VH-VL binders against Pseudouridylate synthase PUS7L (pus7l). Designs and how they scored, part 4

Target 1, 228 residues: Pseudouridylate synthase PUS7L (pus7l), of Danio rerio (Zebrafish) (Brachydanio rerio) (q1l8i0r370to597)
Amino acid sequence: GFVNYYGPQRFGSGSCVQADQVGLALLKENMEASVKLFFTPEDDDDLQNKAKRHFLHTGNAKESLVLMPAYKARERLMLRALHRYGSGQEGCTRGWLSLPHSMRVFYLHSYCSRVWNQAAKYRLQKLGFKPVQGDLVWAEPVKGLKDATEELSAPQIHVVTSDEEKNEVFSLDQVILPMPGNSVKYPENLLGQWYQDRLAQDGLESCRFRVTPLKLNVPGCYRPLLAK

## First folded at step 9 (VH-VL; framework fv_socazolimab)

Design g14 (from g0 with heavy chain Y105W)
Fold by ESMFold2-Fast, scan of step 9:
Structure g14 (fold): chain C 228 residues (1-228), chain A 120 residues (1-120), chain B 109 residues (1-109)
Amino acid sequence: as target 1 above (228 residues)
Amino acid sequence: EVQLVESGAEVKKPGSSVKVSCKASGGTFSDYAISWVRQAPGQGLEWMGIIIPIYGTAYYAQKFQGRVTITADESTSTAYMELSSLRSEDTAVYYCARGDYWSDWYFDYWGQGTTVTVSS
Amino acid sequence: QSALTQPASVSGSLGQSVTISCTGTSSDVGGYNYVSWYQQHPGKAPNLMIYDVSNRPGVSNRFSGSKSGNTASLTISGLQAEDEADYYCSSYTSSDTLVFGGGTKLTVL
């Protein structure tokens, strides 16, 4: 198998990856910073990038909207809200709410997916190519509760024990890694500590993974380390 | 090529529940949202809800809130729609549909449809 | 259920043009540029014809979309026999949901 990385399109194109930084700003509920990152121009001198640069340099949403091409619907909706409600916290919040829920959640996911990709790399580099104590795998259904367990939305997690590592009970393709969120369990080994340190590095040590003003909740999820 | 394959036809009694599956292939399952849309015989399209599998988050049309549950299993690349307390008015073809990653408000790919008949 | 208003039927002759309207409110069609149009032939799943008001996903340029205020429109020019089908509009809503129109049966004479 191959490592099951989230694709490059999750993080934007070219050398400037800003979708994950937008997501980080949203998790910190810094709406003004998130909007500035949203308007980060690419290394191109077309009309849309001129409009984005004008907004970043002047803060003038109305003038930037005049420059923004008609086909850039998301950018225009954001600028209209900023013109109407101002470029402060409230105007930026209203700008985000003018975009569909899937578009808002994309930016949070972009951040969490980047952390997951880095976790996968760390896991292989530091803990090797076999399951180790503390790794997470999907739990087997509890005897006598199989029908109820089959109807559950969230499968239970099992933590690999030292005996299971020694006896080679699991294979690497059964190892799952959490995408950060408010309803996930982290590995009970060096990788779990890495997640905590990585999130703390970004100021998220107390993050709820919930952005209530934008109707966003990030429970997290589990993704197999290796592609199938 | 992206393909959505739905489970087979169901005949159910009033008051029971039905669970329809939609298996996605040819694409990155967790990166896309999946909607469920139904169509009663000779009637129009009716949106029921959507799941964003990567977050386990589902949203429902108000008419179906409390009666519909949409879930996803990333390990099998399968989305499910369960409708409870079935009535004869729930007789319809049920479609799963997928939009592009950047938008989940239009659907490029549709399942073949699952006929659910509710009769005594 | 249909929250968006479409005419029940429209008709046109081969080679002519028809326009199908889709009317909502400022909380759906009027508030967003996220209107789509679908073509459905009997016994088939819907096929995407237009997305984001006026964009085509590789379908014939005989199909075009537009919007004015709370009303979106699908125009089909150069009518052909195979265009005979049901047409549905849909829109994103301020409740983060989707809504379809009631559908329009197009008859090609």
Scores: ipSAE 0.008, ipTM 0.529, lowest interface PAE 9.2, mean pLDDT 84

Design g15 (from g0 with heavy chain I54E)
Fold by ESMFold2-Fast, scan of step 9:
Structure g15 (fold): chain C 228 residues (1-228), chain A 120 residues (1-120), chain B 109 residues (1-109)
Amino acid sequence: as target 1 above (228 residues)
Amino acid sequence: EVQLVESGAEVKKPGSSVKVSCKASGGTFSDYAISWVRQAPGQGLEWMGIIIPEYGTAYYAQKFQGRVTITADESTSTAYMELSSLRSEDTAVYYCARGDYWSDYYFDYWGQGTTVTVSS
Amino acid sequence: QSALTQPASVSGSLGQSVTISCTGTSSDVGGYNYVSWYQQHPGKAPNLMIYDVSNRPGVSNRFSGSKSGNTASLTISGLQAEDEADYYCSSYTSSDTLVFGGGTKLTVL
């Protein structure tokens, strides 16, 4: 098998850095920063990017909404709310609340999925190509693993013991890594420390993975390290 | 669960004002927007305006600007629509309608309607 | 009167399909994907049938919505007697207001 990275579909075409930065700002409850990041234009000078530039330059949500194409539903909902409520912290919060839950969750998951991809790379580079003590596996194998690239969530996690490593009880394709959240267990080895350090670097050391003003909860989930 | 209850029928003279109330129950009042929509006998629906109670902000259809005032009292979960300088053409059923958490441009719950008759 | 144009009446037979159009401009129907459809029975408040052009708020999947340019459409398949009602479209406008269509009386034959 190959590493089961979250792909471009999870991050969006050419917008992966912006989407995960939006998610980080949301986890920090910096609504103004998150909205500025949300409207970061790309190099194309089409109508949507002209509208985004106009908003960032002028702060005029109504004029920017007039320029924004009809098919850009998220951007239009945000601009409508900003026009109504202003572009300060309260207005930006209302902007996010005007988006459907699934659209808001996308940005949080974009950040958490990027951390997962970095964790997978760290795990292989520092802990090698076989299960080691402290790794997480399912207590029971997950049904439909081959076809389910969706987040794996199950109640039972087992931590690989020293004896199990020595006796080669598990294979690498049984190892699972957590996507950060408030209801996941982290590995009991160097990878677990890496997660703590990585989140602390972004200012999330004490993050509860709840964005209460937006009614969002991020429990986290588990994803197999290898596909198939 | 969610219910909007409007005040009773009114009979008014031309030139007077009418104030209709809409009391919301179920759900958090401040999380929704309340619109007012009227319907003259045998005619279609006509949007008058909307209020976002959390911010006290109201927007009105151009036709009613200067004649309509929409207000809200969060402590009683009640929205109000006041229409001044009444004419016989203002005879209609007046509905309040709740906008969704995510969108204030469509209405998932409606009041029962208040009949306002303008007659000398 | 409303700004959006609907046919005054449409009719269809039990089990058949009908389509009701709602035509506006680039400043309302054509400019935004914020079109809703309401059903109104005599003496009753309107009931939401479709929002955001094509989404259903838990109503029968016999009701579907679409949009092409400045015209939105409501299609009702498998017509039933209880579908007989007035139908109104509405749209958000560039003036940050809402506008309704003139309404369409559906008769089920």
Scores: ipSAE 0.007, ipTM 0.423, lowest interface PAE 11.8, mean pLDDT 84

Design g17 (from g0 with heavy chain Y55W)
Fold by ESMFold2-Fast, scan of step 9:
Structure g17 (fold): chain C 228 residues (1-228), chain A 120 residues (1-120), chain B 109 residues (1-109)
Amino acid sequence: as target 1 above (228 residues)
Amino acid sequence: EVQLVESGAEVKKPGSSVKVSCKASGGTFSDYAISWVRQAPGQGLEWMGIIIPIWGTAYYAQKFQGRVTITADESTSTAYMELSSLRSEDTAVYYCARGDYWSDYYFDYWGQGTTVTVSS
Amino acid sequence: QSALTQPASVSGSLGQSVTISCTGTSSDVGGYNYVSWYQQHPGKAPNLMIYDVSNRPGVSNRFSGSKSGNTASLTISGLQAEDEADYYCSSYTSSDTLVFGGGTKLTVL
């Protein structure tokens, strides 16, 4: 199995503003940029957005923390770390480490899921609505002497061949697309080149998809094209 | 006061599934991470996975990927761990454990443990 | 994940000190400062003794933690009878998971 990516449900859109850009900055290990993006305000003058603007304008974490509402726990944790350790690379790293692991992972997933959404759009627009050579599908587990449970515990991918495309062996609902990461295979067609180019556009052509200072690894996953 | 109260002991047959509950009280349930850790008789502790209820995100140890599902119901302040395709080797005490909201890699409060016996 | 290496048992006399080691790799203990230690008495749930290598959650200062390279250590000074228990280390890993040590039984003589 695979990790389901999920965005915040119970906080306003302020927690999602620039989430994908925060994730990108984290993948580049630019902790200072990631924290500035994390505090991107909405166009609103309520207390939380006033606190975020105050921090971005002054760099004063203590004053911004005083303004920050009690219900903004993530923002308050970040500001406490910045007050204690400074707003440079080290303080920003400590700020991220003060947040729960799942919240840190959310930002990385926001970036990777955005790339996946763009890949799905590209795949349908450029390669059409049927499986083509080079697409990825789940391999069928082999039965017989092998334990079915053991086979299912490690799903394998299969690359659609020219003969399989010609003979219409698969349907579009079997096509899977990779979420970027360090342990995924990309399609062996125009879409695979698109992923490479898209990641290069963001400066990730040599990215290992792990953020060691934050104890984060991004293996990637596969998702059905039509289920997204 | 924070308390984690787990459901009662279970006796299961091989190939079945078990679902253990962990009810939290005394704190804001949704602000914490809940992990599941098991311990076979006379053996050590083994981490199975974690959920942060407010984010709806669960992560699992590789050994249990595909067999374990961790969920949470915020309305009842209850986390659940469901383990499928049970084997005799799954006989263990299953603990839920709470991570502090700024530290999801250590556990400050533990449930009392639920004994799951897989036999016959 | 692979379990962290702890001695199966250690022993010490009342009032003395003992040290329990926890050895991993650069992908867990050596790579991060996120080591915790738990005490477990028979029939009871584990209790947190140390987090983040050396921090105490309000337990006695007789318990201290340290780390050198790939090995974390729990030192218990002024041994008391109630210290007799199983001790487990735990570490964050580069695979974004947690791993426990095999456990050490402490006997107080």
Scores: ipSAE 0.006, ipTM 0.429, lowest interface PAE 13.0, mean pLDDT 83

Design g18 (from g0 with heavy chain T57D)
Fold by ESMFold2-Fast, scan of step 9:
Structure g18 (fold): chain C 228 residues (1-228), chain A 120 residues (1-120), chain B 109 residues (1-109)
Amino acid sequence: as target 1 above (228 residues)
Amino acid sequence: EVQLVESGAEVKKPGSSVKVSCKASGGTFSDYAISWVRQAPGQGLEWMGIIIPIYGDAYYAQKFQGRVTITADESTSTAYMELSSLRSEDTAVYYCARGDYWSDYYFDYWGQGTTVTVSS
Amino acid sequence: QSALTQPASVSGSLGQSVTISCTGTSSDVGGYNYVSWYQQHPGKAPNLMIYDVSNRPGVSNRFSGSKSGNTASLTISGLQAEDEADYYCSSYTSSDTLVFGGGTKLTVL
């Protein structure tokens, strides 16, 4: 199996080169910083990047909107809100709210996906190529229990025990890693401590993974370490 | 090739619930957003709700809030829509439709539709 | 929320052009550039024709989309018999939901 990394287009797709940093700023509810990162220009002199540079250098949303190409719908919506409400915290919040929910949550996901990629690398480098005690796997469905009229509709997490590690009950392709959020369980081994330390490095040790002003909630999820 | 395959037709009694499935193949399931859209006989399209499995997000049209639950199982690449407290007005073809997790507001692939008939 | 307003029917002759309107409010069509158009033949699932007001997902360039204020438009040029179908617009809303238009039946004469 190969490592199931999130691809590069998930971090810069749609011409935001710092999508993961935008997500971090949003998790910290720093709307002004998130908007500055949103308008980070690429290394190009085309109209959209000239418009982004103009905004960053002048703070003039109206002039930047005039320069912004018609096909850059997200950027134009953001600039319209900044022109109307100012480029402070309130205007930046209104700017984000003018974008669809999926576009807002994309930036949070970009940050969480980067942490996941780093976790996968750390897991393999520090804990090797076999399941170890404290790793997470999907719980096996209960079979033969005919009195259960309903199946487990939500997957349950099982923590690998020391006996299961010694008896080689699981294979590495069954190991799952959490994407950070408010409703995930972290591994009960060195990797779990790494997640705590990694989030603390970004000032997120007490983060609720909820951005109330933008109507965003990030429960987190689990992704297999290996694909097939 | 991307394909969405929905479960078979259902006949239900008023007051009961129905759960329709949508199995996705092709591409990576966790990169999708799956919406449910219904169409009553001779009527137009009506959006019910959406799930983005990778984010754990599900949100619904206000008309269906409290009656509809949309879930997903990434291990089987299957999305589900459960509608409770069924009425005769819920008789419709129910479609699942796929969007990208980045652009969940339009649908490039649709299931074949599941006919749900509510009759006494 | 009420559906976006589309004419119930529209007709055009082979080879001509026809335009279908989709009118909403500033909280949907007017507030966002997230309008899509779907074509539905009898007994079939809808097919995406236009997204983001004017983008094509690989369909014929005879189909084009535009928007002015609270009204989005789908224009079909060089009408062909196979264009006969129901057409639905859809828009994102300020409530983070989607809304469809009532649908327009296109007849090619």
Scores: ipSAE 0.010, ipTM 0.563, lowest interface PAE 8.7, mean pLDDT 85

Design g19 (from g0 with heavy chain T57E)
Fold by ESMFold2-Fast, scan of step 9:
Structure g19 (fold): chain C 228 residues (1-228), chain A 120 residues (1-120), chain B 109 residues (1-109)
Amino acid sequence: as target 1 above (228 residues)
Amino acid sequence: EVQLVESGAEVKKPGSSVKVSCKASGGTFSDYAISWVRQAPGQGLEWMGIIIPIYGEAYYAQKFQGRVTITADESTSTAYMELSSLRSEDTAVYYCARGDYWSDYYFDYWGQGTTVTVSS
Amino acid sequence: QSALTQPASVSGSLGQSVTISCTGTSSDVGGYNYVSWYQQHPGKAPNLMIYDVSNRPGVSNRFSGSKSGNTASLTISGLQAEDEADYYCSSYTSSDTLVFGGGTKLTVL
């Protein structure tokens, strides 16, 4: 198989769109920074990009809204909220709340997916082409682990043991890597330490992966290292 | 080509539960959100809930809160809708529908529908 | 019954135009530009006709959408026999949920 990278389209198109940086600002609950990043223009001088530049230069939501094309619905909703409530923390929070939940989730996912792509590259460069101790794989169903009334909200995972590595029990296509969140387990090896260091680099070492003002919770997930 | 294939028709007794599956093919399962929409005979469409598989998060219409559970298994590209405490009023065709998780409020692909009949 | 109000039926003759309304509140149709329209033929799954109030997903340009305040509208021009179907509007809500209209049966005379 091939490495199962998240595609570029999930991070926005063009060199000036910074969906992953919007997500990072949202995780840090810096609503003002997230809105400025949201209005990052592309390298075009068409009307939408002129409107975005006007907003970034002046902070004037009303004037920028007048310039913004009718078909740019999300940008117009954000600007309308900023005009009504101001461009400070409260206005920016209300701006985000005026957008559909899926759009807010997209920006958080964009950040977490970028970290996942970097983790996959690191895993292969530092730990090679076979499963090693501390890697994560999907757990086999186990009898009696949970009672019938308890709901499992997270997939069950198994941590590769030193004996399993020595005996070559698993193949690389069974290895899964976590996308960061509050309900994932990180690998128990060098890659797990890399995740901690990578998140600390962005100021997220104590992040709850929850953006309460926007009613967002980021549990995380697992993605196979290799595509089927 | 993108396809959503739902499980077969069900006949259930009042008070029981039903679990309908929706297997997705074409495209990356985690890039999409799956909603469940039902339609009682001769009636309109009624949104039940949605799951965004990559996050494992599900959101439900108020009418169904406490009775519906939507789950997803990314390893099999399958979404599930379980409805409990069935009543005769739950007799309907149940559709799964796919939205881009960026724009989960409209659906470009729909399953064929699963007929659930609640009768004694 | 759904939260969004649509007329139960509308009719038009071949080649005519018809408009179907969808009325909500400021917490759904009026609050967001996230209105979609679906066409449903008997015994079939719905088909997306309009999204984001006025965008077409590759359907005929005879179908157009608009919105004013709390009311969204679907306009079908140059009516054809195949347009005879049920039409449903849908909107995003301030509770991060979706709501459908009650549906409109279009009869082509």
Scores: ipSAE 0.007, ipTM 0.501, lowest interface PAE 10.5, mean pLDDT 84

Design g20 (from g0 with light chain S94D)
Fold by ESMFold2-Fast, scan of step 9:
Structure g20 (fold): chain C 228 residues (1-228), chain A 120 residues (1-120), chain B 109 residues (1-109)
Amino acid sequence: as target 1 above (228 residues)
Amino acid sequence: EVQLVESGAEVKKPGSSVKVSCKASGGTFSDYAISWVRQAPGQGLEWMGIIIPIYGTAYYAQKFQGRVTITADESTSTAYMELSSLRSEDTAVYYCARGDYWSDYYFDYWGQGTTVTVSS
Amino acid sequence: QSALTQPASVSGSLGQSVTISCTGTSSDVGGYNYVSWYQQHPGKAPNLMIYDVSNRPGVSNRFSGSKSGNTASLTISGLQAEDEADYYCSSYTDSDTLVFGGGTKLTVL
């Protein structure tokens, strides 16, 4: 198999420039930084990118809005809020709240998926190409439940034991890695420590993965290390 | 250009489950969120939940949390809504609806609706 | 969470204007600019008329939307017979969910 990397994050026809950094700023509730990163221009000198550069250079939302093409609805909504409420923390928060929920979630996902890709690379480089003690796998499905709410619960996680590693109970394609969030379990080996250190490097060691001013929650998820 | 085609009508017993499909054509499937909205006979619209395929995320209305599961299969451009522990009050027309590129919470395209009847 | 409050019915004469209200709280209509309006003819799926409070998805400019505090409004000017339908508002909420209004039957006299 090969590594099951998250592909480059994009929304519509454009590539996402600095999307992971926008997500990081949002997780840190630095709304001013997140908005500046949101207006990172692409490597083009068309009208939309001139408008973005104008905003970054001047901080003048009204002038940038005049330059922004009519079809760039999200950028125009953000600039309108910044013009109305100012470019400080409050205005930037109102700017994000004027944008669709999916756009806000997109930036958070961009950060978390980048961390997952780095975790996958670290896992293979440091722990090799077989399951080891502390790795996560899907547990056997729970059967016999009659309650519909229980039947819809998340899959159970099993931590690979020393005996299971020795007896080669699992294959590498069964290993799953968490995307960071507030409702995931991290591996009980060097990879778990790597996640802790990686998040601490970005100032997220105490992050609850919830952006309260924007009503966003990041539960996290699990993704198989290898694609078939 | 864009069309959402839902599966056929169903009659179910109380306590069973139903799985309704919504096949999308036109546009790029993964770029757009798909919501499920139901309407009981003579009643208003009720939002059930949404799947955002590009993010791998589903969100549900609190009333349906634990009973509804919304999934998407990108390879077949099909979204699914499964509702369990059916009651007579679940009798309704179930619509799938596609979000816009800029927003997941208004719907520019709707399926034709699937009638689900729950009776003993 | 309760549905958004709409009048059960409104009526107007051909060529007249009518306004339909949609009242929520600061956690939905008042907190966000994510109010949309749908028109539903009998036996049909809903059609999007207004999104993000006041934007039109290519529908007639006789339809306009606005918001003041916790109340959004849909105004239909120059009433035509084909405007007779049920109208629903919806709003994004603090719970990352969507809520619909109870619906308003518009009668064109």
Scores: ipSAE 0.007, ipTM 0.447, lowest interface PAE 10.9, mean pLDDT 85

Design g21 (from g0 with light chain T97E)
Fold by ESMFold2-Fast, scan of step 9:
Structure g21 (fold): chain C 228 residues (1-228), chain A 120 residues (1-120), chain B 109 residues (1-109)
Amino acid sequence: as target 1 above (228 residues)
Amino acid sequence: EVQLVESGAEVKKPGSSVKVSCKASGGTFSDYAISWVRQAPGQGLEWMGIIIPIYGTAYYAQKFQGRVTITADESTSTAYMELSSLRSEDTAVYYCARGDYWSDYYFDYWGQGTTVTVSS
Amino acid sequence: QSALTQPASVSGSLGQSVTISCTGTSSDVGGYNYVSWYQQHPGKAPNLMIYDVSNRPGVSNRFSGSKSGNTASLTISGLQAEDEADYYCSSYTSSDELVFGGGTKLTVL
C-alpha cells in the first residue's frame, strides 16, 4: 500500500485557495477572518478572481456580487448575505449560515484533513514502518455484515500494547490515525504528543471542535494510514 | 404572494408511517429552506427538522433522529416529511414553514397544517 | 417538554402594555441573537412577529423585542382585542437545533 493522504480537493484548487485556513478561522470563531480567507483569489484574472479581489479591496459585497459568475453558488450566497447583513462579525456569521450545512462542514473538514496528512507524514518519519506501542488499530469487531442490507457492528478502537508490539501482532496496514475532533482518541506515543503540539501551534489547545454560531459539530473520525 | 399548501388529514395506526407534503408557490422554491414543526392538541410547537431544497440537505432534531426523513422535489416545488414508527403521542398538527437562505432559524410563511391522528 | 421557559398566561387591559418573557440558557437564548416570536390565533398557523431578537417583518410597531442575558422579551404596547392569542418564542441552540418556548396565552381584558 501507499499513504492514504486526503486529496487536494479537500484543500481547494490552486496555490491561493486556502480552505484549510478558512476552517481554522471557523474553529477559532473568527467569522470576519474566515470570510476574507474564503474570498482568497487564485492567480487567474478571470471574473471570479476579479470579483474576489474587488471584495477584499473594497469590502463592497453588492459590487462584488455583480462581478461574480452565476456558477459560483457558494460565493454568491455569501456575498448576498454580506450585502444584506453587512461584512462585520454578525454579517459574516449570517453569510456562513446561508450556505447548506454540508458546504460549511467542507471547510472544517479541510483543516482537519490537512492535520491528518501532516500526522501521517510525521508517523512514518518518526515511528517507522511497523506498529508501535500507543498506535491505534480497529478492535476485533463482532462478526458483522458488510452489505448495505445488513447491520454492521460499530468498530471500536484498540491501543497497541508493548507486548503486542514485541510479538508483532499487528501490521502497519491496520494502523489508523484520528482526524481531529471532539470525539476521537489520540495515539499514546510520540504521534499523540505531536497532535497536541500541532493543535496548540494553531491556537486550538482548548478547542471544543464545535462552532455553535454556525450549527457545526466536528466529532472527528479515524482513517487507515495506508491504502490498499 | 407566497403560499405553502399542505396535504390532507391522515388517520394512521400505531407502528405505521405517514408522509405529509408541502407545495410552495409564489416564490422561487430554491430561494428558501423548509422546516417541519408539529403541535400536539392543546400543546406547544416542536421543531422536527429542516431541508434546503436546492442542495437536498436536511438536518433533524435529536428527538426525531432515526424516525423522521425530510425530502424535497424541486421539479414540483414540494417538500415532504415522513415520520415512521407512529405512536399515539405523534397525534398532532404538522406544519411546514419557510425560512430564507440567510436565516433558516425563523419562518416568515407557514402552511395551513396537516392533522395526523394515530389511534388503534 | 419545552426547552425555553415562558409564563403560561399573561393579561392586560385595552390600550395598556404587556411583556412576555422567554428564558433559556447560555447555550440558546444567551449564546445567540437568533430569537424569534410567533403569534398564533386559535385554529390558525403561527405568524412571525419578531426575528433576530428585535427585528419586525412588517408587523405593527406596537410589537417590540429585546434580550438581556438568558432572557428574551416580547413587549406589546397599546393592546388591542386582536392581540389575544398564544405567543411562542424560539431560539437556535448549541446542539444545532431550533427550540420553542412552552407558549404564553395573552388575554386582553
Scores: ipSAE 0.006, ipTM 0.429, lowest interface PAE 11.8, mean pLDDT 83

